# Designs tried in a protein design chat: VHH binders against p46559. Part 23

Target 1, 369 residues: p46559
Amino acid sequence: MTAIEKFFTEKSPDSEQVLLKVIELGIDFLGGEWKNVDKSQVNVSRVHGGQSNHMFHVTSSTSATPYLLRIHRQPPSQVFTDTVNLAIFSERGLGPKLYGFFEGGRMEEFLPSKTFDVNDVLVPENSRKIGAIFPLYHSINVPVSKSRRCVHLMREWLNGYESLGGGDYEILPTTVNYSDHPKSVSIKDLNHEIDNFEKWSTEIFEHTLVFSHNDLASTNILELNSTKELVLIDWEFGTYNWRGFDLAMHLSETAIDYRVPFPPGIKMNGDLIDNPPNIQIFCEAYVEADKKLKNRSPSDPTAEVKALIQECQFFWPLTNLFWALSAMKHSLLKFENGVDLDVQARDRLAVYFHLKPRSQKIYEELSKK

## First folded at step 6 (VHH)

Design k38 (framework vhh_8cml_1)
Fold by ESMFold2-Fast, scan of step 6:
Structure k38 (fold): chain B 369 residues (1-369), chain A 123 residues (1-123)
Amino acid sequence: as target 1 above (369 residues)
Amino acid sequence: EVQLVESGGGLVQPGGSLRLSCAASGRTFSSYVMGWFRQAPGQEREFVALISWSGGRTDYSDSAKGRFTISRDNAKNTVYLQMNSLKPEDTGVYFCAAGEYTLSDYPHEYSYWGQGTQVTVSS
């Protein structure tokens, strides 16, 4: 742990030491009324739901600017990426304002909002709203590498797993009843899967590269209290990537419940994986919003929607391989985030192999055209 | 994909200096965080220094801080480690490493590795 992480995890939020520290940060980074705040006027409340960060909402009874304090639990590289992405989006009015960052943490705008959960993202109207906001983010030109996509991070995680002494991995799912997978996979097998999907994606979907969130779980979607508009948060995996991966990542996450008791702290819903109820509505909203944003005349909206559904279905297994490789590596690091990482890895690998034949069929159909 | 080749190692007396070079072949060199690690006989690989994509951020182990300087030339696809005031404890095989998403001092977060160059500090 960093010194600031130890400080905030070892002390109560109402302790004098914590109250003085958040005033110090408010003075240093925000100035203004924070210079005149007494500790008796300060409230620090823990915000739950972040797997990557310890989050605190810092307020006062004065007009001093309230802020959200994030104390990082993740590797410096992910923190750096998220901070850069947040700074870009803050500057463009597409996310919370970034007030400042420091070793081990950052301060940002607190948005009075409801954090979505798995029940919220299954509501058809919410699926439509989420589909409609994706094109706004996908249309932005971000001045970062366009060659470092999801497969690069997947290779990093798999190399990390191997370097930590990882070997053959048994696929024994806990929450999904799938049997159409290998009993175990080697590191060589997993590298082959990454290489194969990269080849397929490059051949049929290279034209779909957009700046992508890559981690749009329900808890990374805020509904603003004042306007009911949605805001996407936690861009630590943000990079240029195939559009269908980003969309499929969100759809895949609608089939996963993190509210179950730890252990395992995760449950995948096979019925929703096999028959996603809102994929049609979601893709319709995306296509419609994309057309409006680009001032395109509707030519054949039915064909475009059908093509986008196929694109999402193609990338769905890859999103599960992505998180499976992360879970395999971080399990060996004994990382704790309220999810049993071995259960996550096993279930996600089972989903990957269950859905892979559909992706291969899509590749075969589209490579003929 | 990137391949890394280290050079500049050798035998030097205590208090001496060495400059290690790591030549990268492959595609976008500026896409990688570059690190130097070392391994003494019978020990695990330990962090020495890192440099960010642009060279704007560097970090050093406590033992290297003030004595070693890491730098990079993205036009030449090369990273360097200037080692001054060398001590017998600095003896080991020095490895160049490349990582895509990591400003980390952990070896396991680096995807590509050179074969190493031997540094011996002895009279």
Scores: ipSAE 0.000, ipTM 0.109, lowest interface PAE 21.3, mean pLDDT 85

Design k4 (framework vhh_8cml_1)
Fold by ESMFold2-Fast, scan of step 6:
Structure k4 (fold): chain B 369 residues (1-369), chain A 123 residues (1-123)
Amino acid sequence: as target 1 above (369 residues)
Amino acid sequence: EVQLVESGGGLVQPGGSLRLSCAASGRTFSEYVMGWFRQAPGQEREFVALISWSGDRTDYSDSAKGRFTISRDNAKNTVYLQMNSLKPEDTGVYFCAAGEYTLSDYPHEYDYWGQGTQVTVSS
């Protein structure tokens, strides 16, 4: 833990030490408005829902600017990525204002909002709104690597799994009822799957490289109370990647419920995986918003939407392989996050092999053109 | 590819001491932050100590502070964990780990791991 994380975790938010520290931060980063604030005028409340950060809403009874204080728990590499991405989005009006950052934390605008859950993202109008916002982020030019994509992180996780003594992995799904998968996979098999998908993606979708969120679960979507506009948050995996992976990641996450209060803490919905209810409206909204942003008229909007649906379907299994490899590595580390990581890995591998034949068919169809 | 091999574990009584060693193969050892982690049966892998590339900066878990000392010898490609005043709660498999870019107490920032060495503190 950083020194500042230890400070905030060891002390109560209403302690004199914490009140004085948040005033000090307010003075340092926001200026004179905070200089005349007494500790008796300050209110510090914990913000619930974040696993990667300790979050505090800092307010006062004065006109001093309130702020959200984020104390990092996540690894420094993810903190660096998330902070750089937030700074860029703040400058462009696409996220909370970044007031400042320091070793171990940052200060940002508090957005009065509702955090989405899996039920919210399955509402057709919400799915439309989410589809419509993606092109704004996909159009941004960010000065980061264009070559470090999802497959690079997958190889790092698989290497980590192997180095931890991991070997052959039995695919025994718990929450999905699929049987069209191998009984087990070797590390060699998984490396082959990564290599194969990278080859396919490069051959038919290299032109779709865009700056991507790569982790748009429902809980990373805020609906602003005042405007009902959506804001995408938590960009720690933000990097250039194939567009269809980013879109398929969101769609895949709509089929997974993490609100299970008993082991394994996760439930995948096979019906939503097999027949995603909102893929049509989601893709229609994306295409419409992309056209408006680029000032282009659709010559054949039906064909363009159909092509985007195929693109999402192609990348859907890869999003499950991505999180399966993460879960395999972190299961050996015995991370506790309320989810049985071994169950997640097995279920996601089952989904991967169940959906892979569709992706292969799409590759074969598009590679002929 | 970096390979790590731990040694020095064993059985000790409460209040005893052990010195763990981790030998690394490869020419770039000095480019890695080295960490020690431990894992008890059925528990998640928890942070114990870390040491920077040069050895100038160290950090310890709250349970290890004042009792454990991490050190490294870059000429020998080895990292050490000196464990004093051992308690039954220190029982577990101890792993060394190597990571490239940052001082981190998070296991997922480390890409290379040893096989582990068993430490048992019993009365």
Scores: ipSAE 0.000, ipTM 0.215, lowest interface PAE 18.4, mean pLDDT 84

Design k5 (framework vhh_8cml_1)
Fold by ESMFold2-Fast, scan of step 6:
Structure k5 (fold): chain B 369 residues (1-369), chain A 123 residues (1-123)
Amino acid sequence: as target 1 above (369 residues)
Amino acid sequence: EVQLVESGGGLVQPGGSLRLSCAASGRTFSNYVMGWFRQAPGQEREFVALISWSGDRTDYSDSAKGRFTISRDNAKNTVYLQMNSLKPEDTGVYFCAAGEYTLSDYPHEYDYWGQGTQVTVSS
């Protein structure tokens, strides 16, 4: 634990020490009216949610700029990645403003907003809005590795699982009713699946590399109260990847409900996986926004939309293998996040094998061209 | 939709060896568990060996253990059965079979079948 994490966890938000510390941070990083603020005018409230950060909303009765204070629980590489990504998006007006960072924490703009949930992302108009903003993020040139794609993380997690004593893994789904999967998989079986998808993706989709969010669950989407515009947050997994993986990740997450009681704290909806209701609207919005950004002409929107739907369907199973491997490793580390990680891994592996034949068929169709 | 064609059968003396091959058409081969089954005259189809879609897991009948080896080459869409120390009771038509993901020794779990290749072990 860092000294600053101890400070904020061991003291009440309304304690004199905390009030003085948030004023000090306001003066140092924001200046302006913070120099004139008395502790009696300051309010510090905890923002609940997330396992990686302690979050505080810092306000005052004055015109001093309010801010969101994030105190990191541990300094993992994800903290560095998220901060760099936020700085770039802040400068381009595509995320919360980054006011400053320091060892163990950061200060950013508090956006008065509604956090989406699974019901929100299933609304057709919201699917359209999300599809329309993806090209804006996918068009950004970020100065990071272009070779560390989703398969790199998958191999790291699988190697970690093995190193922790992991072996053969039984696939017994709890929340999805799929049976078209192996009863168990070996580490070699899972490496074969990663290698196979990497080969297919490289052969038919290598031209689609874009900077990707890779984790666009509903809770990482904010709807601004004032404008109703959407903002994507929590870029901890942000890296260059095949764009269809990023799009399919969001679509896959619309079929998963984390609001169910723990255990298991997760429920996958097979009907939404098999028949995603908004994929057409989502892909139409993406293609339209992408063409506008790139000033492309002439276009065949119908053919482009059909191709993008096929691209999303191709990558859908890989998004589930991605999180299954993470869950397998972190289950052995006894990580606690309100989700039964073994249920998540088993259900996601079942989804992977259920959807894989469609991806194989798509590969066969596109590799002929 | 996958088509399977066996080859490598023939007449061999007791104690001899044969290598059977099964060539699959199509690009779905790497999704299938591949099995070898045999059928002697007047008998039902008997399990011989299987190999998982990745090649990591294999299983054998009691009569095949220690004598037969199953392998596959997913790049060539081919599965092999190396048969050593052949006995007269190994005589039969050998069938290649493909099934999705299920590591099963039951014929009914396999969706696609070859036409078979004759193996005769005779003095």
Scores: ipSAE 0.000, ipTM 0.441, lowest interface PAE 10.3, mean pLDDT 87

Design k6 (framework vhh_8cml_1)
Fold by ESMFold2-Fast, scan of step 6:
Structure k6 (fold): chain B 369 residues (1-369), chain A 123 residues (1-123)
Amino acid sequence: as target 1 above (369 residues)
Amino acid sequence: EVQLVESGGGLVQPGGSLRLSCAASGRTFDSYVMGWFRQAPGQEREFVALISWSGDRTDYSDSAKGRFTISRDNAKNTVYLQMNSLKPEDTGVYFCAAGEYTLSDYPHEYDYWGQGTQVTVSS
């Protein structure tokens, strides 16, 4: 942990030490009325829903500008990425305003909004809205590496798992009722899977490279109270990546419920994985919004939607391998986030192998063109 | 769907050697577990050897252990079975099979099969 993370996790939000610290940050980064705020006028409340950050809403009874305080739990590289992405989106009016950053945290605009949950993203009209906003973000040119795609992080996590003494991994799913997977995998098996998906994706989908969120769980979607417009937040995994991975990541997350009591704090829904109810509506909305932004008309709109569904289906297993590798490494580091990381890794590996045969067929089909 | 074509069979004296090859069509060869099975006249198909999709694991029937070696070349979409110290009881039609990622010695776990190549070990 950083010193500031220890400070905010070990102390109550109502403690004098915390109240004085948030006033100090308000003075240092925002100035103005914060210079005249007494601790008795300050309210600090925890904001729930983030797994990578500790979140606090800081307000006062004065006209001092309220702010959202984010204390990082994530590695420095992810913090750097998220901060750069937020600064760019802030300047373009596409995300919360960035007030400032410091070692171990940042201050940003609190958007009066509803945070989506798994029930919200399964509503067909919300799936349409989410599909329609993706092209806006996918059209942005961001001055970051175009080569550090999802497979880069996957290799880093797997190498980290091995370096921490990790070995063969048994696949014993807890929350999904799948049996069509190997009973265990070696580190060589997992490297082979990463290499194969990178090869297949490069051969058939290299033309689909866009700036991607890569982690669009329901809790990273805000619906603004004033306009009902959606805002995508928490870009800490934001990179250039294959478009279908980003879309499939969101679709995969609609089948996962994190509201389940810990342990395990996670439940995957096999019925939604096998039969995603909103994939058609989601892809239709994406194609229509993308057409409007690019001022184009496809030669066959029905075929374009069908192709995008196939693209999402191809990348779906890879999104689960991505988080399985993260969970395997972070379980060995004894990272605590309210989810049993071994249950997450086992279930996600089971989903990966259950869905992989479909991706193989898609690759063979499209590579013959 | 993959098509498998075996080659390298023939007539050999007891104690001799043969190298069987299995050429696979398709672009996801390295996602299949590859197995070799054999069938003598009037008998059911029996397991001989397998190699995992990544090449990390191999397994052999008791009769093949120490005499046969399975290997694969994913760049060439080919699996091989090197057979040494051949015995008359090794006579049969040798089939190449491809299955998903399960390591199995049961024929029903394999989805794709070659037409077979005849191996005859003379008395």
Scores: ipSAE 0.331, ipTM 0.726, lowest interface PAE 3.2, mean pLDDT 88

Design k7 (framework vhh_8cml_1)
Fold by ESMFold2-Fast, scan of step 6:
Structure k7 (fold): chain B 369 residues (1-369), chain A 123 residues (1-123)
Amino acid sequence: as target 1 above (369 residues)
Amino acid sequence: EVQLVESGGGLVQPGGSLRLSCAASGRTFEDYVMGWFRQAPGQEREFVALISWSGDRTDYSDSAKGRFTISRDNAKNTVYLQMNSLKPEDTGVYFCAAGEYTLSDYPHEYDYWGQGTQVTVSS
């Protein structure tokens, strides 16, 4: 932990030390009425909207500008990526305003909003709204690497797992009831899976590269109280990638519940994985919004929606391999995030192998057209 | 990909010295930030020291400052940790790590790791 992370985690938000520190930050970065605020007028409350940051909503009874204070828990490389992405979206009006950053944290606009959960994203109207907002982000030209896609991170995580002494990995699912997977996989097997999926994706979907969120779990979606518009947050994995991976990542996350109060802290729903209830509505909304944004009329809207559903289905297993490899590496580092990383890795590998045959069939069909 | 092999660990009395070496093979060594981490039984891996690609910048944990020196020889694909004034609390398995992108004290930023070498400081 950084010195500032230790400070904010060890002290109560209503402690004198914390109240004085948030006034100091308000004065330094925002100025204005913060120079006239007494600690008795300040309120600091915790905000929970992700595992990567400690978040605090800082307000006062005065006209001083309220702000969201993020104290970083994530590695410096992810902080750099997230900050750059936030700065771009701030300037374009597509996310919270960035007020400033400092070693170990940043200050940004607090958006009065509801953070979504798994129940919210399963509501058909919400699924439609999420599908409709993706094209807005996918249409942006962001000045970052176009070659550092999901498979690059997968290789880094798998290399880390191997370097940490990781070997053959047993697939023993706990929360999902699948059995159509290998009992064990080697590091060579997993490298082969990454290589094979990269080959397939490049051959049939290279034209679909877009700037992607890559981690759109329900808790990274805010619904604004005033307008009911959605805002996507926590862009720490934001990079160019195949759009179907980004869409499939969100759809996959609708089948996973992280609100489990006891170990393993995660539960996957096989019924939702096998039969995603809102994929049709989600893809219809995406196509319609993309059409409007680009001022285009597809010659066959039904065929375009069907093709996008197929694209999402193709990338769905890869999203699970992505997080399985991350969980395998970080489990060996003894990383703590409230989820049993070994259970996550085993369940996600089981999902990967369960869904992979569908992706092979899609590749065979599309590689001939 | 790169493979890392540590050597130089052992048993030493308090106040003594040890020099750890980490030999790298595979991809271009000079492309990596190199770090040393340690782990005591039942504890998380903690940062000890790092050295930049060129060797021009080094950073140390508070416990290592003034006692440990990290260095590298890019011609020999080797990074070193010279440990002086050793204390019982320095006991642990010492790991060499390589990362491509940042001068980081976070284990998560390192993608390649050695198998570790045991350092025991006791009388």
Scores: ipSAE 0.000, ipTM 0.321, lowest interface PAE 16.8, mean pLDDT 86

Design k8 (framework vhh_8cml_1)
Fold by ESMFold2-Fast, scan of step 6:
Structure k8 (fold): chain B 369 residues (1-369), chain A 123 residues (1-123)
Amino acid sequence: as target 1 above (369 residues)
Amino acid sequence: EVQLVESGGGLVQPGGSLRLSCAASGRTFSSYYMGWFRQAPGQEREFVALISWSGDRTDYSDSAKGRFTISRDNAKNTVYLQMNSLKPEDTGVYFCAAGEYTLSDYPHEYDYWGQGTQVTVSS
């Protein structure tokens, strides 16, 4: 752990040391009323749900600007990516403002809002709103690598798993009731799966590269109290990627509940995976919003929506392989976040193999013409 | 809903051993993540060790690694901390804590706390 991470994790948020430190940061980065704040007027509360960072909500009883304090647990490359992404979206008014960054952390805008949960994202009107906002983010030109896609991070996680002594992995799903998967996979098998999907995606979907969130779980969607507009947060996995991966990631996450109060802390819903209820509404909203943003000529919207649904279905298994590889590596690092990472990895791999045959058929169909 | 009672503390010489126990009352003990924390006079509570609900995952502070072992018996609603090679720096009040959702080395993420048991390492 870094010095700043140790400081915030080893001390109570209501300790004098922490209160003085958050005032110091407020003065340094925000100024204004923070110069006049006494420690008795400050409240610091930990924000739960951030697997990659320690997060604190810093407020006061004064008019001093409240902020979110993020202390990094991420690798340096993810910290760099996350900060660059937030800075770009902050400057363009598309996310929380970035107030400042320092060695080991950053400060960002607190948005008075409701954080979505899995029940919220299954509401058809909310699914429509989420589908409609994606094109806004996908239309942006971001000055970062176009070649560093989801498969790059997947290879990094798999290499990390191997370097930590990881070997063959048994697929014994706990929360999904699938049996059409191998009993175990080797590291070589998993590399082969990544290579195949990269090849297929490049051959049939290279034209769909857009700047993507890649982690749009319900908890990364804020509904602003004032306007009811949606804001997408936590761009730490943001990269140029095939858009169908980004869309499929969100759809896949609507089938997963992380609010399970009992072990393993996660529940995947196979019925929602096999028959996603809102994929039609979601894809219709995306296509309509994309056409409006680009002022495109009238086309066959039915055909375009069907193509986008097929695109989402193609990438769905890859989104599960992505998180399975992350969970495999981080379980060996003894990372803890309320979710049993081995259960997550096993269930995600089961979903991957269950859905993979459909993706192969889509590749075969679309690669012919 | 869960009440935690620590026991097993006492006076021990440097290099000695102690086994702390934390007895939990209430149903669903096997659903909680458990942690041990300690507090020396005038200091904040610091993390010592944690164990997952199933006992399959454990983590330790740097000072505890190699010397302390955390374990649990869900049938007895008890979590243990076996402390070996004790040093004067290990002196403090040891607290048992239960968390519902998050395995964390941060005290404020635990929902239930015991009253503590005193460990004194002195010759």
Scores: ipSAE 0.000, ipTM 0.117, lowest interface PAE 21.5, mean pLDDT 84

Design k9 (framework vhh_8cml_1)
Fold by ESMFold2-Fast, scan of step 6:
Order: sequence, then C-alpha cells, then structure tokens
Structure k9 (fold): chain B 369 residues (1-369), chain A 123 residues (1-123)
Amino acid sequence: as target 1 above (369 residues)
Amino acid sequence: EVQLVESGGGLVQPGGSLRLSCAASGRTFSSYIMGWFRQAPGQEREFVALISWSGDRTDYSDSAKGRFTISRDNAKNTVYLQMNSLKPEDTGVYFCAAGEYTLSDYPHEYDYWGQGTQVTVSS
C-alpha cells in the first residue's frame, strides 16, 4: 500500500484526521473558500463503484468547491495513463475537471449523474446517444504512442500468462452454449490469432486509427442529472487503436451482464451477440455526429453506415480475445474483481471463435478491393 | 474463402509409404485448423489427423497413431500427411479440410474441402 492509501483505508471518513486532510488538500489544490472551512462544516462520504479506487465525495456547507477524491489501488502505469487522459479531456471540456494529482491519488470534479447499467445501454435512444458521443473523443489528438494498440496489451498479457506457468487452455464455456470453438488452445495458437488479426486489421483498416477508450462497459458511462448528456469515464486502457475495435468493444459489452451473483458474477447473452438489436442506430448516430463534427458531407450516407457496421462486426471477436487474455493472466495472479476470471476467459474465447469466421469473410471481401 | 487441392495419392503395396500434400489459398491459410479425412467405398467420411493453426498441436485417429504424421508449412500454404506402414484398410479417398472453429474429429465442423485424392493399398 502507499502511505496515502493506508491513511484513507485505516481511518473513518468522519474522523478528525480525515476531515483535516481533505481540508488541507482543498486549500492546496483548489484554494478559495477552502481556506475558511472549519472541520465541522465538512462532509466526506464514500462513493461505491469499482474495485480499482477508493473514492470519496468531499463537500462543505460553505461555497468551497466540492471535489471527488480518488485513492489508487491500480498498477502505476494504468493510473498514469488514466490521469494523463483525464487531464487532456478536462482541458477540452469532455470529462470531469482534473483539480490536481499527487502520489497515490487525485482530485477531480464530482459530476451528479447516473451510472449506466446493461438495461440502459440496450435502450435505443441511449445507443444513439453513445454512438453520437464517440466522434468527440475520436477526434482529439493525444500526444501518446501511436504504436501501442490493443494487440500490444494482448501480447503483454499472453506473455505474462506464460511466464506465470500458464499452458494449454481448455475452452469450456459456462454462460454461452456455443460449440463452434476448439476444445483447447495453446499459447502458440493464441499468438497466431493475435498476429493474424493484426495483419488483417493493418491491411484493411490502418486508415481508421483514433484515440480509443478500449473499455466502454456500461458502468464507464455517466448520464448527467442536469442535462442528460453522457460522459465517458475511466480511460486507463486509452490508446491509439483501430476505431472499429473501440466501437465493437462497447457493442460487445451490451451483451454481458455483470449483475449476476458471484460466482460467476458474469453472464454473456448469446442471443444479443448473434443479433445485436441496436447496431444500426448506434452506427447511424456515429456517422451523423462525425459528419457534423468534421463539417463533411458523405456522397452516400447509407453506404458509410453499412461500412461502419461491417467494421464493428470485423473487430467484435477481437474485443473478446482481448479480455480473455487479460482474464487468463489475472486468474493466475489470483486477482479479485467480483467476476470469476476463468468463466470470463472460457466464455470470451468461445465467443471469439464463434464470431471469427465472419471477420475472416469481411477481410477476404475488403482485401479484394 | 479458401480452395484446397490434394495430391500425392496412388497405388502402393502393404507396408509401403505415401506423402499426401494439400495446397491452399494464400491469404488466410495460417488461420485454419487443417484436417485429413478418408472415405472408403460405401462408408462415411472418417477422421485421420488434424493440426492446429500454429502447428503446435496435432491429433490422430487410433488407426493412424504411430504410422502417420501430419505437418504444415504456412509459408508455402501447404499441409502434409506422411503415411508409413500402409495397410489395405487404409484404402480410400483422402480429403483435406479446413476449419475455422474447433480442433475437431467431426467432418461437419469443417467448412472447406478439397476434391480428394485416391489411395489404394493392395498386393
């Protein structure tokens, strides 16, 4: 643990020590009315949501600016990436304002909002709103590596799995009833899948590189109480990547329910995977918003929407391989996040092989042009 | 889409050897599980051998174990079946098959098939 993590986990939020510490942070990073706040005027409430951070909402009865305090539990590289991404989006008005950061934590704007769940993202109007917000984030130039895409993380996770003694992996799905997958895969088979998908993506979609969220599960979408506008949060996996991967990641996550009891704490819905109900509306909204943002007029909007649907379908299996490899590695590390990582890995590998033939067909069709 | 063409079949005496080759389309060959199946007159297609995408995993029918070796050369888009110690019971049309889905010994899980090459083991 960091000293600051130990401080906030060992003490009650209403303890004098915590109240004085949050006033100290308010004075140091925000100034203004925080200089005049007494501990009796301060309220600190724990915000539940996510296993990666200890979160506190800090307010006072005065006009001092309230803030959200995050104390990190994540690896340093993910914390650094998320903080840098938030700083850039804060300056652009696309996320919570970043008030400051320090070793082991940060202070940011508290957004009164509703966190989405799986029921919310399946509502057609919400699919439209999510599709429409993506181009705002995809249009931003972020001063980070353009070469560290999803396949880089996948190779790191697979190498980590091997280094931890991982070997052949049996595919025995629990929550999907697919049978069109290998009974097991070797580490070399999985490296081959990564290499093959990278080759295909580079040949037909290299022109689609954009700064991508790469983890847009429903719980990373906030709906603001005041305006009903959406804000995307938790950019810890943010990298330059193929656009279709980012869009397909969100679509894939609409077919997964994390509210089921642990174990397994996860259920994939094969009917939604096979027949995604809102892909048309989502892609139409993306194209329309991208067109407006870039002040462009496509000669055939219907053809552009169809091409984007095909692009999302192409990348859909890769999004499942991505999280399967993460789950395989972290299962060996005995990482706990409320999901049975072996169930997640096996189900996601089954989905990968179920959807892969469609992606291969798309590659063959587009590579002939 | 992949197209498969088998070669190397022929007539051989019991105890002899044959090497079958299967040439495939170049673009996506290395992403397929490759299998060899055979069919004797009046019988259904039966599994002989398979090899994974990378070549790291192989499997054989009980009748083929210890006598046949499957291999692949992804640079040449070719899969091979080296058959040693051939028996009259090995007579049949040998088919190369490509699958995207499973390391399976069941013909229905393979989407692409060659036209077959005849292997006859007789005195």
Scores: ipSAE 0.000, ipTM 0.311, lowest interface PAE 15.8, mean pLDDT 86

Design m1 (framework vhh_surovatamig_d1)
Fold by ESMFold2-Fast, scan of step 6:
Structure m1 (fold): chain B 369 residues (1-369), chain A 127 residues (1-127)
Amino acid sequence: as target 1 above (369 residues)
Amino acid sequence: EVQLVESGGGLVQPGGSLRLSCAASGFTFSSYWMSWVRQAPGKGLEWVATIKQDGSEKDYVDSVKGRFTISRDNAKKSLYLQMNSLRAEDTAVYYCARDSYTVEYGRGTYYKTFDYRGQGTLVTVSS
C-alpha cells in the first residue's frame, strides 16, 4: 500500500488526522472557503462504490465546495490513464469535474444522483437512454494510445496469472448451467483464444475503433437527480477499442447480478445471456443518436440496427474472457472485492465458450464480404 | 482498543427465533455503519445485514429479508439481530462487524468490507 492509502485506510474518517488532511487538500486544490473551515465543521463519509479505489465524500457545514476523494489501489500506469481520461471528460462537460490529482489520489465532483442497478438497466426506457448516450463518448478524440486495446489488458492479466504460479484452470460453472465448454484450459489455450479473437476482430471490425469505457456495469451509470440525464463514471479501463466490445460489455453486465450473498456474490442469468430483452431497443437508440451527432442518414436504418446487433453479439464472449482473465490473476493475489473471483472466472469462461460459436459464424459470414 | 462482543446464539428448531446482541467498546459507536456477517461450516464469510449510523437505513441479504431484523441502540452501544423463521441453512457463526459504508456511488457489490469483527456466536438450527 502507498503511504496515503495506508493513512486513509488505517485511520477513522472522524479522526483528527483525517479531518486535517481533507482540509489541507481542500485548501490546496479548491481554495475558497476551505481556508476558513474548522475540523469540527467537516464530515468525511466512506463511499462503498469503486472496488479498485478507497472513496470518501468530503463535506462541511460551510459553503466550502464538497468533493469526492479517491485513493488509488491501482498500478501507476492505470492511474495515469484514468486521470487523463477524467481530465478530458471534465474539460468537455461529459463527466464529474476533476478538481485535482496528486501522488496516490485525486479529488473530483460528487454528483447528486441515483446509481443504477440491474433492475434499472433492464427497464426498456433506461436501455434506450443508455444506448443514446454511448455515441457522445464514442465521438471523443482522446490523445492516448490506439494500440492498447482490450486484448492488451487481457495479455497483461494472463501473463500476471502465469507469473504468480497459475496453471491449468478447471471450468466448473456455479451460477450458469452451461456444459458446452472444455473441462479445463491451459495458459497456452487462453493465449490462443486471445490471438484468435484479435485476428477476427482486426479482419472484420478494425474500422470500428472508438474511445471505449470497457467496464459499463449498471453501477457505473449515474442518473442525475436534477436533470435525469445519465453520466458514465469510472473510466479506469478506458482505452481505444472496438466499439462492439464496449456495447457488448454493457449488455453482458445487464445479465449479471452482484446483489446475491457472498459467497459467491455474483449470479449470471443464462436466460438474459441467451436472449437479451433490450438489445433491439439499445441498438436502435445508439444508431439514432450516432446519426444525429454525425449529421448523417443511414442508407437503411433497419439494416444498420441489425448489423449493430450482430456486432454486439460477436464481441459478447470476449467481454467475458476479459473479466475471467482479470479474476484468475486477482484470485492468486487474494484480492477481496465481495465477489468470489474463482466463481466469477469459471462462470465467465463457461459463458465465453458457450457464445464463441456464434462469434465464429459471424466472422465467417462477414469475412466473405 | 476496538472490541465487539456477540451473544445470544444457541440451538433452535427450524421455524424458531433467536435474538443476537453485540456490545461495542473502544470507538464512537454512533459514527459507524454496523453489520452482521456469518460463516457457515466449511464456507466463507457471508454478509447478512447492515444498518446506518442513525438507524434510518437498513439492508439485508435476500435469503433473510422478511425474517431477520437489524437494529441498534446508540446510547447502549449495542447492535441486535432478531432472527425469525430460522432454517437449517441459517446455521453459522454470526459476527458483529464495524464498517464505514455510507453511500453507494459507482460500481459496488453487496458484500461489505469490515475493519473489525467480534469472536462470533454460534447459531445451530436443527432438531
Scores: ipSAE 0.015, ipTM 0.333, lowest interface PAE 7.2, mean pLDDT 85

